# Designs tried in a protein design chat: miniprotein binders against Uncharacterized protein slr1840. Part 6

Target 1, 371 residues: Uncharacterized protein slr1840, of Synechocystis sp. (p73408)
Amino acid sequence: MRQILIAPDSFKGTLSAGEVCQIALDVLAPEFDCVAHPLADGGEGTLEAIANNLDGQWQTVRVQGPLPDQTVDACYLWLPQEETAVIEMARASGLPLVPVGEHNPEIATSYGTGELITHAARRGAKQIQLAIGGSATNDAGLGLLMALGWQFLDSQGQSVGWGGQALGKVAEIIPPVLNAFPQVTVLCDVTNPFYGANGAAQVYAPQKGADPAMVQRLDQGLRHFARVVREFDGFEINFPRAGAAGGMGGGVAWALETKIESGFTAIAKLTQLEQAMAGCDLVITGEGCFDHQSPQGKVVGGVLELAKKINKPAIIVAGQCQLSQTVLPNVLKIFSLVGPDMPLEKALQHPQTALKKRLVQVKQYLIQSQN

## First folded at step 22 (miniprotein; from r59 with Y59W L66I)

Design r65
Fold by ESMFold2, fold request of step 25:
Structure r65 (fold): chain B 371 residues (1-371), chain A 82 residues (1-82)
Amino acid sequence: as target 1 above (371 residues)
Amino acid sequence: DLEEEIRELLREAEELIKQYKELTEQGRHDEAREVLYRFMLLMARLRYLAFWLGNEEIWERAWELIEEMLEIVRELERQRSD
């Protein structure tokens, strides 16, 4: 009996990665021995994908929200066997938490994300996987660092407070006395530097509610903070990826000596994707991609690279896909949910039905290929 | 001295609650908002110190004060809307 690994991304807007796996299991078993391995790339849904693969404990913590007068109950995933916590910054400091009309990166704080880290440390975490997408903030991680005991003082010796407005006020940095926190790895695919034309403020602050004058003030604040950090201990904070999440990438790299990993790579390592794939004869992967005839996303691409590396054949099931088998020699066949018998509108209205139909075709193909 | 800092933070928190009420009743809403933001910053510092000391009583007290202030904010906003 052929053993098949089902390792998809979500079909964004329609089906979670877990739902895709379950539909595939329902269609392909009992004829094939299937192993579900739902994946993500470090964005929203990452904790759920990991929870499907590993015995994790959801932890809910009341923390500071992104607005100064806001508190939130934020959750993260505790993996006791791995001594690892997986934290999505957006659950404590994310833009979706900010009420419509109140978006303001000059006041939004990352403090609550730091509180999640302290909670995970108390639970026994040795490692933190920190996904930083979807933030509301442009504070360079100042809030997060304050929650870990750092103090940032103005020229009068007073706290600079929270938000992007605080960056330009920093005159003195006081690190915490004891610094025995878990090793933090930042999950980041953004390449932007800390400040400048391609920096955090100019590229991302408008999406967080900044008008042009505010963007300029935020970028000036980041430049000032970079200067203060350089004077403090010589660290050059304006490097590629430092601008991620409103400067969080730079701030935590400086203060916490973090590692930076792509989201897919970190999740694949944590869930032991390579070992799971090595135990199977074939991999089925896929993604939604209903609106464009674009190449495969980071999950599909990463799965295919790994499959090629360890000499495993692959099948792709996607909403729409423009790649051919001759471009990807280890790919046996590509199935698109959208086609002459399933127009885009119908696939979006009935995604489970569309996926089931294509997976029946995958099953028929696999049965025929065994002869 | 962390325990002395905690006592001072608690005294200041009570004063900020009084200031918030006074400024709001005087119609000085921008200044009241700044007082509220300072209060929340102090409560964040209090929670950090409680963590450092392992003092669950102080940690719970900080959250009680936050809930007290936010209820005052909601009540005064209801009165203003009338």
Scores: ipSAE 0.699, ipTM 0.911, lowest interface PAE 1.1, mean pLDDT 89
Fold by OpenDDE base, fold request of step 25:
Formats: C-alpha cells, structure tokens, sequence
Structure r65 (fold): chain B 371 residues (1-371), chain A 82 residues (1-82)
C-alpha cells in the first residue's frame, strides 16, 4: 500500500477540508504517498474545496447584494479547462451578508447570483455549478431570473420588484430575449417541495428572519407563483427539491431546465474523485461532527459508497462517528478524535492537535498492517 | 427599443435620487426607502441591458449612479444621527 487518497469533509467549526488534508500529508508523508482531495457537500467551503483540487481562477465581480440597498464584491471560480464556473449563491445572496437584525426574506433578492451567472456566461462557461446553500432569500429565484432577463409584471404591467413579497404579485411572465445560458446544475440535498407544510417558506423562512405571519405570506406567494408558472407553460414547479434555497431549486429548474444534483455527487464528478480514488490503494475520509444535531455523513457516506463501488479500502477519521451500525465492509477502521486520551473539550479547543494525534495512530496502524 | 428603455431608466433614476432627498428631508423615511429600492431595481435593469448590448459606458454609469445614491444615503443617515 503506497498511495493514499485523503478525501475529507470539513470538520465543521474547527478545520477546513484543506487544513485536514494538509495535516494528514504532514503526518503520513514520507512513509506514504498521499494525495489531497478535499471535499464539500455544496455548502460552506465548496469553492475552496474545488479550488484546492482543480486549477481554478478566482473571479471577483461587483453585484447586487442580498438586500436591495446592498452591493457586494462576490467571487466565483472559473475552471478554464472544464469550461465550468462554480458559483456559490451565498457569496452574492447569502445570509451572512445581511446585517444582524435586517434579515427579511420578503425583500432579500437573488439578483446578484444571477449577475454572477451572467458574468460566467460571458467568460465562456458551458456549465455552471450553482451551490445554493446559505441563501438569505425566499424569492423562488425571481431575482436571479430577472438578472438573466426574465421580467415579472403585476396586474398593472409594472415590475413586481424583488424578494419573496414579489411572488404573490406576478401576473405576467416575459422570457429573456437577449441571451442563451449554459447548462446549470443546482447543488442541493434537500427534498422539500416548493410550497406547503414542508415547503420553502414553512421550513426555511424562519431561519432567514420570517415571523409566522411572514411565513404564511411567503407560502401564499410561492403558491401563487406556482400557479402563474403552470398557466404560462404548464410546468409543475411543486416537486421534491423545488423548495431548496427559498424556492430557488424550483425557479431555476423551471426557467433554465437545470439538473438538481446532490452537492457531493456534483463535486465528486467535477473534481474527478472516482479517478483519483482509483489511482490510490486506500482512501482516508472524515468529518468533524461534535454536535449530534449537525447534519452528518453526506461527504463521508458518499466517499464510502464510492470506495465500496470500486473496491477500495477506507479509513474514517471523525470527531464522533455514529456509523457503527452502517459500517461498510470495506471500512478497515474508524478513528475518533475524541477518546479517553482526548476529551471533547480539549479536541474542540485544539482540533489540529487532536487530528494529528489520531493521524499518528492511523500511520501506526497502516505500518503494522503492511508487516 | 432597448435604447429608449435605457434612456427612460436613466431619466427615472435621476428623478428617484431627487425624490429620495425630498422624502428624507420631510422625515418620510419609509417612503424614502421604497424609492431607494426602486432606484436599485432600475439600476439593476440598466446594468443588464448595458451588459448584453456591450455598452460599457452605460454599465459604468449605472454603477456610478449607485455609488452616488448610496453616498447620499450615508450622508443623510449621518445627519439624522447627529
């Protein structure tokens, strides 16, 4: 066993996937030939993970921010060899860009994300990978579509404006005339429909600053918009995953005939994870989950399933691994950061030290397994 | 006619800047905010049109107008806090 693929997720709140890889390289080399392959699930750190794996060019563009009165310098990745742009909605239309106390999904717009897509199209993008995590919006992608040349008019022939408040006012849809767009793939892991009890507004708008009354208005707006879209071209926008990013999944799927893929799957394809893994003897993956309420296992699970598919052995290095009952037969061993020698508090305070300590044990295990 | 739309957007933008100042001077801050949001919407449309028409001058002018408006907003907010 000579070549090891290091394919971790971020250790959420402590270490980036890139930092995890670097620590692994520092510990495991030179005894093992290690390849870093940092991963993400389409959430935070997606651009950084891709940039670490591919020769990407960072593009900075001044665009509309999430609030109508905001402008932002947003960055995206241009991949010239793949003719692909990777865009994070959170960079232009994200919740962290909204000042504390000003969160309002009735006025927050996705327009700046559409401007990034437009910029990427002018760069010659044939494909857009659109990560939609961390949005401030519940506008069904209306702002994004407006930036792409769609017009949405009220009963008086006036623009409906921006934000979730605009959805219930749409009476007429005018498609763009000036442009053709590349294929867009939306990175999404949620299965929420467009509206209703499990829809965009009811599930996610509270986290974006909506009170119960606002949630009801937003849901009614989504229902109205869905009806108008159906009347326009017969498209049923109320499908599983349409509710992602405040209805962005539905709006983009309707207007751009896009594919919605899991974040891990899309990133794994783009970064050629399967090919990289095929070239290695072993894969080491991991995540830092210290909170049981945190979404776990998407990247790790994806890596393990892929490793199983191509008959590669795997090692897991995780903060807490609840995978004990679902351990795939190709998993050789699980190493927890937290243990009798490393209390949770100490691991949280010194994540690098905790990881290094476990990676030393991994190294010892691997050396012993070769003998 | 897209060129006429551009001209109309520019004219309306100038009027909205004036309206914002007047409303703010009158203490009508909520209405002034609505004017600001409308202004930003118009500038967004202007940028879209300019971009696809390849009119860099108008694209830059849209950003200049945004900067001007936001400077006015900041100055008037400062004066209110004083």
Amino acid sequence: as target 1 above (371 residues)
Amino acid sequence: DLEEEIRELLREAEELIKQYKELTEQGRHDEAREVLYRFMLLMARLRYLAFWLGNEEIWERAWELIEEMLEIVRELERQRSD
Scores: ipSAE 0.637, ipTM 0.883, lowest interface PAE 0.7, mean pLDDT 90
Fold by ESMFold2, fold request of step 25:
Structure r65 (fold): chain B 371 residues (1-371), chain A 82 residues (1-82)
Amino acid sequence: as target 1 above (371 residues)
Amino acid sequence: DLEEEIRELLREAEELIKQYKELTEQGRHDEAREVLYRFMLLMARLRYLAFWLGNEEIWERAWELIEEMLEIVRELERQRSD
């Protein structure tokens, strides 16, 4: 009987990481003693992956939505033992909350995300893990900061309001008098700077509904805001990763002196992945659509790197996988859901069946390896 | 001076609700939208102050005003579409 850690990413569009784990548990038991450790990289499924691993309490809060005339019930995960709240910005200020045809980063606000932070602080949080993927906004975090008590005023002493349109109006910054906020860490893997050709507006605003003219206005607003911040306290906001989530990375780093951390690294630490892996004989990891456009999966790559570090063998189960075992010396075998007996279209239509079929093959492989 | 700010925000919120109704009835929809956005911004400030003061009554009042305005918005939009 071997102890196996099941530590996958979601198979995006088909199976959550938790569903992958459950199927593996069902197939491999009772012959193998399996421990579920679903993971995420700071994007979709992050709160659920953490909730599957830790004793957390979901908190639902009525907050400001991304559109100025929209309210939403948003949830975050409260981890009382860790004195930590895990917040996904997209649940309060995310693009999926905005009806198609109403996408507009010039008016979308991050205010509701700030309200989740204030609620977590009242709950007793000392630490905030803030995942910023999937945002509707290009406001540099102004809305979030206003919810924390910051005021941004125009040349006439009036509030600049919400949205990316507000950035170019900022003439005066008034920080809150009391700054007793939890320590905020931003979970982000994007490297874009605040403004410019590779900045937040140029790269991300089109997917948020900006036409070319709006992209130019948003980029100019970010440049103006950067100048005002520099005049205010000398901070250079245009650094790598500052452009994430419409400039949220830069705004929070500046105003809250937070750090930006890889999503996988933060989740692995919070859920104690290394400790869980040390207690196993073997790790099974995986993800869907592996190697399309040749990008490396952050979860699979991180699990394999850790497994190598602590001398644990690994098996990969992926939707499609083009990696060679000679490139990955600690990998015993790679199983692809797609193959001659499971064409891509059928695997997408019946993902649980496809995964179960491959896990039966994993089980057979492991039994034969014991002989 | 937070108590004075709260009183002014509440007075202004009720005036903005009145202005929204008047502008909408006059067909001045762009101006009505600007009033609605300002109203929501002020109510966000009121909720922030309520949190700072630990004043649940003010927090609940802010949400009551928000729901009142948004119901007016929905009702007037239904009348326009009919």
Scores: ipSAE 0.731, ipTM 0.920, lowest interface PAE 1.1, mean pLDDT 89
Fold by ESMFold2, last read:
Structure r65 (fold): chain B 371 residues (1-371), chain A 82 residues (1-82)
Amino acid sequence: as target 1 above (371 residues)
Amino acid sequence: DLEEEIRELLREAEELIKQYKELTEQGRHDEAREVLYRFMLLMARLRYLAFWLGNEEIWERAWELIEEMLEIVRELERQRSD
């Protein structure tokens, strides 16, 4: 029998990667043996994708939320066999946690994400995979670092406080006395530098609620903080990917000596995607990209690159795809959810139906290709 | 030392709760909000110290004070919306 690996990203805004897998199993399983391997790129949904593939224990912790007057119950995934905790920053410090009309990166704090790290360390974690997508913050990780014992003081010796507003006030950095924390790897696909025209504030703060004047204040705060860090220990924080999550990429790289990996690469290694794919005859991957001109997502691209490496054929199911992009070495066929028989509005309104319809077509194609 | 800092944080927390109520009653809402934010920052520091000491009682006390303050905030906001 033909064994098929179902290795999709989520169809963001409509279906989780797990839901995509389940629909595929329901449609294909009687005629084909399917193995679910839901994936993520390090953004929201990362913990669920990993939990489907590994024996993990969900940990729920009350922590500081993104707004100073907000608390949240945030969860992370503890993997005891791997001595690893997987933490999504967005569950403690994410933009979706901020009430409508209260988005403000000048006050939003990453403190709760730091609290998740301390909880994981107490649990016994030796390694942390930190997914930093979807943040509400532009504080360069100051809140996170304060939760780990770092102090940031102004020229009068007082704490600079929380939020992006604090960055420009920093005059003195006091590292924690005891700072033996787990090895942290940051999962990041954003390439933006810390500050400047393509930096964290100018590119991403508007979507977090910053008006133009606030963007300028945040960017200047990041520049100031970069100067203070350089004076403190010579670290040059304005490098590619440092601007991820409002400067979190740079802040934790500086303070915690972290590695930065693409989200797909880290998740694929942790869940042993290559081994799973090697045991299949075909891989089906996909993403819910409904932008007519979107390039391949990180998950789809990574799955295809791996499939090419180990000579496995692939089928792509995507929200919308330009036909000129179908010439790929290992791709047998590309199916788009949106088309003449499934207009965009209908696909968004009924995403399960749209996906099921295309997977039936995938099944028909596979049966015909066996004959 | 750490125990002295904890005592000072708890004392200051009680004072900030009092100040929040006073400023709100006087209609000084911007100042009240800054007091609230300072309170939350101090409670985060208290939780950090509790973690370092392994002191679950202080950690729970910090959360109790947080819930007390936030309930006061919610009640005073409801009175304004009436």
Scores: ipSAE 0.732, ipTM 0.924, lowest interface PAE 1.0, mean pLDDT 89

Design r65
Fold by OpenDDE base, last read:
Structure r65 (fold): chain B 371 residues (1-371), chain A 82 residues (1-82)
Amino acid sequence: as target 1 above (371 residues)
Amino acid sequence: DLEEEIRELLREAEELIKQYKELTEQGRHDEAREVLYRFMLLMARLRYLAFWLGNEEIWERAWELIEEMLEIVRELERQRSD
């Protein structure tokens, strides 16, 4: 066993996937030939993980923020070799960009995310990877589509305006004159429909600042918009995943040639994880979950499934992992950051030290297993 | 004609800037906010058209108008708080 793939998730709030890889390289090299392959699930840190894995170029663009009267400098990642842009909507239309006390999904807009797509198209993107976590919006992607030239008019022929409040006012849809856009892949892990009890508004709008009355209005708006879209071209927008990012999953799927994939799957394809893993003898993966009640991260689960598929042995290094070795025969050993020698509080305060300590044990284990 | 639409958007934008000032001076802040949001819609459309036409000058002009409007907003809000 000579070549090791290091394919971790981020340790949320403590270490990036890239930092985890670097610590692993520092500990395991030169005794083992290690390849860093930082991963993400399409959530926070996705751009950074990809940038550390691929030869990416950061692009900063002034765009409209989540509020109609707000501008922000948003960045996305350009991958010139893949002719792909990776966009996190949270950078333009994200919840953290809204001032405290001003969260309002009736007026919050996805327009700035559409501007990033436009900029990427100008840069020559053939593919857009769109991460949709952390949105402030429940506008079904109307703002994004407006940035792409769609017009949405009320019964008086006026623009419906911004945000989720606009949905219920749509009477006429005018498609853009510019109709050739890059293929968009939405990174989505939710299965919520567009509207209803499990729809975008009912499930996610409260987290975006909606009170119960606003949730009802937003859901009615989504229902109305779904009818208008059906009348416009026959498309049924109320499908599983359509409710993602306040209905953007549905809106983008309707208006654009869109693929909806899990964040892990999309990133694994983009970064050629399977090919990288096939070239290695062992994979080391891990995540920063310290909660006993937290399910396995999507990244760790995805890596293990892939490793099993191609008959690669795996090691897990996690903050806390409840996986029994018996569940996955290819898992050689699980290392927890927290242990008798590393209390939880100390691991949280000194995550680098905690990780390094476990990686030393991994190294010792690997050396012993070769003998 | 897209060029005609651009000219009209610019004219309307200038009028909305004036209306925003007038409404604010009258203490009609909710209506002023609606005017601001309409102004931003015009600028959104203008940027789309500028992109489609490959007209960087119009694109930059749209951003200049946004900055001008937002400066007015900030100044008038400051005056209200004083």
Scores: ipSAE 0.717, ipTM 0.911, lowest interface PAE 0.7, mean pLDDT 91
Fold by ESMFold2, last read:
Structure r65 (fold): chain B 371 residues (1-371), chain A 82 residues (1-82)
Amino acid sequence: as target 1 above (371 residues)
Amino acid sequence: DLEEEIRELLREAEELIKQYKELTEQGRHDEAREVLYRFMLLMARLRYLAFWLGNEEIWERAWELIEEMLEIVRELERQRSD
């Protein structure tokens, strides 16, 4: 009996990675034994993908939201056997939590994400996997660090407060007296530096609600904070990836001595993707990618690279796919949801039907390819 | 030590709630917004102290004060929009 690993990304905007797996299981059984291994790249859906693969416990915590007058019930995933908490920053400090028209990275705080970390530490976490995509903030992690006991004071000895507006006011840094925090690993694929033309404020603050004048103020605040950090302990905070999540990458790397890993790599290791793939005869992976000429997604690319490494054949199912089988020698066939019999608009309106149709074709292909 | 800070934070929180109501009743909305901001920062500090000291009663009190203030904010904003 042929064993198939179903290891997809979500089809963003239409189907979660778990839903894709379930549809594949429904279509391919009972002819094939399928193993569901939904994946993510450290962004949306990361906790759900891990929870589908590991025995985890959802924790809901009331915390500070991104706006000062906002509270939120945020979830993280507790993995007691691994002594690890997996936290998505966006669930406490994310842009989707902010009503349109109220986006303001000068006031948005990362404090609630710090509160999730303190909750996980109290629960016994020794390790934190922190996904930082989708943030509303440009505060360099000041809010997060304040929740961990750091104090940032202005020239008159008073707290600088929250948000990107606080960065330029920092004159004194007082570390917490407690210094036994869990080890934090940041899941990050963004390479932007802390400040400058390609920095956090210039590149990402506009989509968080910053107009050009605010972008300039935020960038100057980051530069000032970088100078204060260098004067404090010599750390050079303006390095690649430091600009992720409004400067969070730099702030936590400096203050918490964190490791930074790609989201896919960290998730693949945590869920033991290689072991799961080694136990199967082939892998089916995929992604939504309903626009045109997008580069290969990080999940699909990572799955294919691993499949090649351990000599497993692969099939790709995607919304639209621009890859050639000749470029990917271990790929048996590529199926696109969009085609002559399924126009883009119909596929977006009925994504489950479109996926089912292509998976039936995958099943037929696999049955016929047995000689 | 930190217990004195907690008591002062609680006293200040109740004063800020009173100030918010007074400023809003006087139509001084920019100043009321600044008071609300300071209140939320103060409550964040209180929650930090309470949580790390293991004082669940103060932690619950902080959340009670937050809910009290935010309900006042919603009610006064609803009356103004009428």
Scores: ipSAE 0.694, ipTM 0.908, lowest interface PAE 1.2, mean pLDDT 89
Fold by OpenDDE base, fold request of step 25:
Structure r65 (fold): chain B 371 residues (1-371), chain A 82 residues (1-82)
Amino acid sequence: as target 1 above (371 residues)
Amino acid sequence: DLEEEIRELLREAEELIKQYKELTEQGRHDEAREVLYRFMLLMARLRYLAFWLGNEEIWERAWELIEEMLEIVRELERQRSD
């Protein structure tokens, strides 16, 4: 084995995918030729992972924040060679931007994310990858669409305003006069419909600060908006994935004729993961999964599926994984950061040290396998 | 006429700044908050129009007005907490 692809996810809360790659390079080189290929699932750290993989330019734009009284300096990634902008809505309309105790999905707006899209379009973006994880909003993308020139009026001909509260007030839709936008792809892994028991409000509004009464109001707002959209152009917005980011998946798909793709799939295509993997003898992937409820993250699962497809052997380095070696026939070995030599508490306190120790064992395993 | 809309938005923005101060002085904080939110919505629309018209002056003016309003908000909130 001469070339190793290192294609990890972030170790959430501890190490970025880029940091994991760097640690792996430091340990495995020079004995092995390693190629870093940091990945993400369209959640937190997506921009950083892409920026470490592709020659990207960080763009900072002052935009509307998630609350009406907030402004933020939001960053997105411009990829000049691909003529692609990668936008994380969490940078403009994200839950972490809302002060503790002020989480309110009836008020929170996606408008600032729309401003980022507009800025990217002016920079010459032909494609926009929109990561919608970590949103503060349940506005069905209404704010985002308003930033793109859509108008939503109430029964009195006045703007409905912002937030989830606006959805139930929409009586008239006015499309933008200027409709030349780049192709938007929404990065989404959820299958939630727009409204109902599994819809945006019922599933995701509670974690955004909604009480049960607010959840009901938000769901009714989504139902109302879906009716108005259907009356406007016949579009059925209540489809699988429409509920993503408080209904933004549906709203953007309706208004911009966007594709909704898995975050991993979109990032893997953008970063040419299959081509990179084809050029290597072995794939090392990993994630910081410490929760027993998620046996495999989306990135690790996606990498393993791809590796299987193209007949590449794989090694998994996971935070806490008792995955049976029997998950895939092409998985050579699984290394857990947590072990008898590294208790969970110590691994959480010293993730870099824990990873280095495990990568040394990976190196030893690989050397022994060559002999 | 987009230029007329810009003029109307600016006039309304000035009135909303005044209304916010008056409502706050009256202790009508919930209504003042609604005025603030409406103001920010108008400034967003103003930025949208300025952006598409390529009017950098109006774009900058919208941000200046936002900063002015938010300074007023912070000052009045401070005075309430004292």
Scores: ipSAE 0.623, ipTM 0.876, lowest interface PAE 0.7, mean pLDDT 91
Fold by OpenDDE base, look of step 22:
Structure r65 (fold): chain B 371 residues (1-371), chain A 82 residues (1-82)
Amino acid sequence: as target 1 above (371 residues)
Amino acid sequence: DLEEEIRELLREAEELIKQYKELTEQGRHDEAREVLYRFMLLMARLRYLAFWLGNEEIWERAWELIEEMLEIVRELERQRSD
């Protein structure tokens, strides 16, 4: 064994993917040649993981915040070699940016996210990776599209304004005069349709501050907007994943003719994970909690599927693991941070120490396996 | 004409600042909020137009107007809490 790929997710609430990689390098080097490859799922910490993996430049832009009366300084990541911008919607239009008690998906706007796209286009982006997790909005991307020059008018020819409340008022759609935007890829792991019982409003608006009456209004707005879009160009916006980020998945896919990809898949492609893994003899991956749901969509599951595909052995280092080794034939061993020598409470208080202790055991295991 | 639209947006913005003050002084806070939201929408449109025209001066002016309006909002809210 000559080279090890270290490709973890974040340990949510304790360690970033980059910190996990650094601790692994500190423990496993110089006995093993190690390559750090921090990953993310397109959620929180995605920009940081990519910035630690690729030569990225942070760009800070003042934009419209999630509330109409709010402005924010939002960061996105510019990758000059790839001519790619990576944008997190949560930095401009995210739920954490809204003060407690002011959550309102009827008025919250995605406009600031559209401004980030515009700034990235001006920087010369050929591609934009748009992570849409953590949104405050249920506006179907209306605000974002307005920032790109789309106009949405009511029956009186006036702007419908912002937020989920605007959706039900749309009578006319005017496309932008300037359509030269880079290719946008939406990063999304949800399969929710645009409207209905499993739609954006019914599933996600409550966590954004919607009461049951507001949820009904928002769903009706989405239904109305879907009809107007269909009448405009024949597009059916009610497809799987369209409901992501309060309908932004559908709105952006419609207006920008974009692809919707899983966060892991997009990041794995962008960071060339398969190529990096192909050059290694072993992959070490991990996350805060590896459970029965982990193989179906999380970073660790994606890494293990890829490792299986290209016939690479894997080791898992997890905060907690309840899975038996028999479920994962390409996994050599699973190491849990929590154990008889490390109670959960201690591992949570001292995550770096807990991880280091397990990585020492990984090192010993690897040395013994070579003999 | 995009330049004419910019001029109109700037004129309307000044009027909305005035209306916000008047409504707030009258205790019509809900209506004042709607004026503020309309103002922010207009400033967003102004920034869009300025960006595509490559007019940095107008883009900066839009931000200056937003800062002015939000300062007025903060000051009037402070006076109400006193």
Scores: ipSAE 0.732, ipTM 0.916, lowest interface PAE 0.6, mean pLDDT 91

